# VH-VL binders against b2a6v4: the designs that were tried, part 1

Every score and structure here is a prediction.

Target 1, 177 residues: b2a6v4
Amino acid sequence: MTESNILLTGKPGIGKTTVIKRTVELLSCSSTGFYTREIKRGDPRVGFEIISLQTGERLPLAHTDFTTAEDRVGKYGVKAENLLGFLKEINEAMTSNKPQCLVIDEIGKMEFFTPGFHETVDKAFQSSYPLLATIMKKSHKFCDYLKNRGDTDVIEVTENNRDDLPEKLAKRIEEQL
Unless a header shows other numbers, all headers, positions and changes below count from the first letter of the chain; antibody chains are not in Kabat numbers.
F, E and O stand for the ipSAE by ESMFold2-Fast, ESMFold2 and OpenDDE, each averaged over both directions (binder to target, target to binder). V2 = 0.75 x the mean of E and O + 0.25 x the DockQ between their complexes.
[cut] stands for letters that were removed.

## First folded at step 9 (VH-VL)

Design g1
Fold by OpenDDE, look of step 9:
Structure g1 (fold): chain C 177 residues (1-177), chain A 121 residues (1-121), chain B 108 residues (1-108)
Amino acid sequence: as target 1 above (177 residues)
Amino acid sequence: EVQLVQSGAEVKKPGSSVKVSCKASGGTFSNYAISWVRQAPGQGLEWMGGIIPIFGTANYAQKFQGRVTITADKSTSTAYMELSSLRSEDTAVYYCARVKYSWEGWYMDVWGKGTTVTVSS
Amino acid sequence: SSELTQDPAVSVALGQTVRITCQGDSLRNYYATWYQQKPGQAPILVIYGKNNRPSGIPDRFSGSSSGNTASLTITGAQAEDEADYYCNSRDSSGNHVVFGGGTKLTVL
């Protein structure tokens, strides 16, 4: 039996999000969740936005302009409340009994400021739905726990495999539906 | 400074219900959760459940499932805990606490002063 | 179904070091949070995460973890440190919160 949870890891900018997006496009079922995109002002990265796979709604999660934000990651202020709607979508989907793939891009520092994120991630991993997620490479107790789960396959995205991964992942996910 | 102000002491009969309130002053429920924890006389802390007001969902300990209801009013920054079918064993101090989330998990950094609930015939 | 266990009572001499340990399977996956409680008072947060100390908590308090255990260490115990200490974390499912049974610390 193949693992129901697939975690993508890799260095920043390697194309993890691209792999997820292309995989989702190949699936016959719906995908529920979100992916993250960098916000640039000219050349420098100034923030991150999250985009819903269901609705296409996009909201900023972190930005250098969020100077009054209580939660911070480096130079970025975090608006954790902007992730709540996306988490609701995932939680509702998990109770729908519809064939679908759950997507979480990314399991990272910025997302953990949002109430319910830990719980949502745990529920997603424990659900019967296929899960495709990205996770930061840095060691962390909770992240390491997720990576070491017996029902989880951790794949390092590299220049050598990123072009072939979408078709392989789509096939695996389809077999779990 | 954020404070949690709880409702006053309650004396209840067995079989009745009690509803305790917890109002946040000096702040909002934004990006926080509210947890309810009780402590019987001479006993340890016991988690009952929690709610994420801005998310609108409550979670309960299995022991109290079906007997406890936790709600929140975002407009008044007030959380509520209602416990039904009261028993003498429910005599305890009930605390509400603010739960903050971070990269390294969550923690209860602000606590109410507690509400004493006495159940006696 | 997951629980946290800790010794019900420990003693430490004034100025000495004491470690209070919490054990549970869920601690392999989640950080522990530590609370101090004195008679007639609400609990006070003393340590959370890897080793984070809120403002107002003396630096003699520190946290650590190993395997399925988490520990609160008081280096140079003071008389005012006499209290009950509770560990707290998520259960194995990650959906519920659990407390240890508490440890009564006596400063001799």
Scores: ipSAE 0.822, ipTM 0.923, lowest interface PAE 0.6, mean pLDDT 94
Fold by ESMFold2, look of step 11:
Structure g1 (fold): chain C 177 residues (1-177), chain A 121 residues (1-121), chain B 108 residues (1-108)
Amino acid sequence: as target 1 above (177 residues)
Amino acid sequence: EVQLVQSGAEVKKPGSSVKVSCKASGGTFSNYAISWVRQAPGQGLEWMGGIIPIFGTANYAQKFQGRVTITADKSTSTAYMELSSLRSEDTAVYYCARVKYSWEGWYMDVWGKGTTVTVSS
Amino acid sequence: SSELTQDPAVSVALGQTVRITCQGDSLRNYYATWYQQKPGQAPILVIYGKNNRPSGIPDRFSGSSSGNTASLTITGAQAEDEADYYCNSRDSSGNHVVFGGGTKLTVL
């Protein structure tokens, strides 16, 4: 009610996506949204892909092979159009009458290149649906606004709490539904 | 290199409609949106609305709700703005602008040269 | 209101520093964007985000923000900087775009 939005933050590689995935596996309700996974070519990371929780669709969001991409984060070109369908799924879910949890992994630099991302995130935070999201730790006006909302609980994922969080979060989300 | 080419100047009577086109060349139209901004003589810039690809529908400033229709045709990379029930106060230069999105902001980085619409009785 | 307020006019002596301000409640949550417009021309982008300059904008232009106020600073103003300057941001809902009323900069 008062904290329907849960934001996970923490240092890169700490396990934020793993917490998301394990939490979702424990939920009895539907989950709608996406999570990210790194793409490796042998040992080195070469990109990131996004995976729909609703459909299982996977598309690369960023990759070193996207050499003609105008939008870039470091060595990765960003193919922003690949997130559009995932945003549509989240927006459609917010008009349903079904108990569900919205999932956004990650509210981060690469995702902000996609038209409609900012607006979809705003709507999701304003909705009464439980929201489980990861957010970059870096200071940013919009991200800081989200973290400071009165209906939002910001949880830093650490080595000490990451194994216990999925069960606790799933219980909280189920209680809201 | 992205360019926006707008349709030519128009002279209209009160109560009629005008439809301005904005053709984009270069870049991928689906990664960007188009905004419409007008400027009456001697006045400031005024956002009218824009179109975002994921929704397929336009977003309008409250002032123009019910009078403006914004559409896009991805196959021709062309956006359109139609303003109905014209009044003399609608005399202005009408700009289209490409909206670029990034972590570092939401901004109009390429502008058309403008389309002058004159409403006279 | 999510309106953006700018002073209508400011002057600066050639080579001096000037700051153009923009105020609005939505600037607490959203960055301002700055546009320059010369008579008879379309606006051009000058500063976006925290302090990003697009290609072709001289490094004498910079942006900053604090609280509900954003500023465009021109250090070492040149005659060619004489123009109207508009701030631009999202409204309080995040869904709409708003412009300030514009500031006419005169270089003396």
Scores: ipSAE 0.603, ipTM 0.844, lowest interface PAE 1.5, mean pLDDT 89

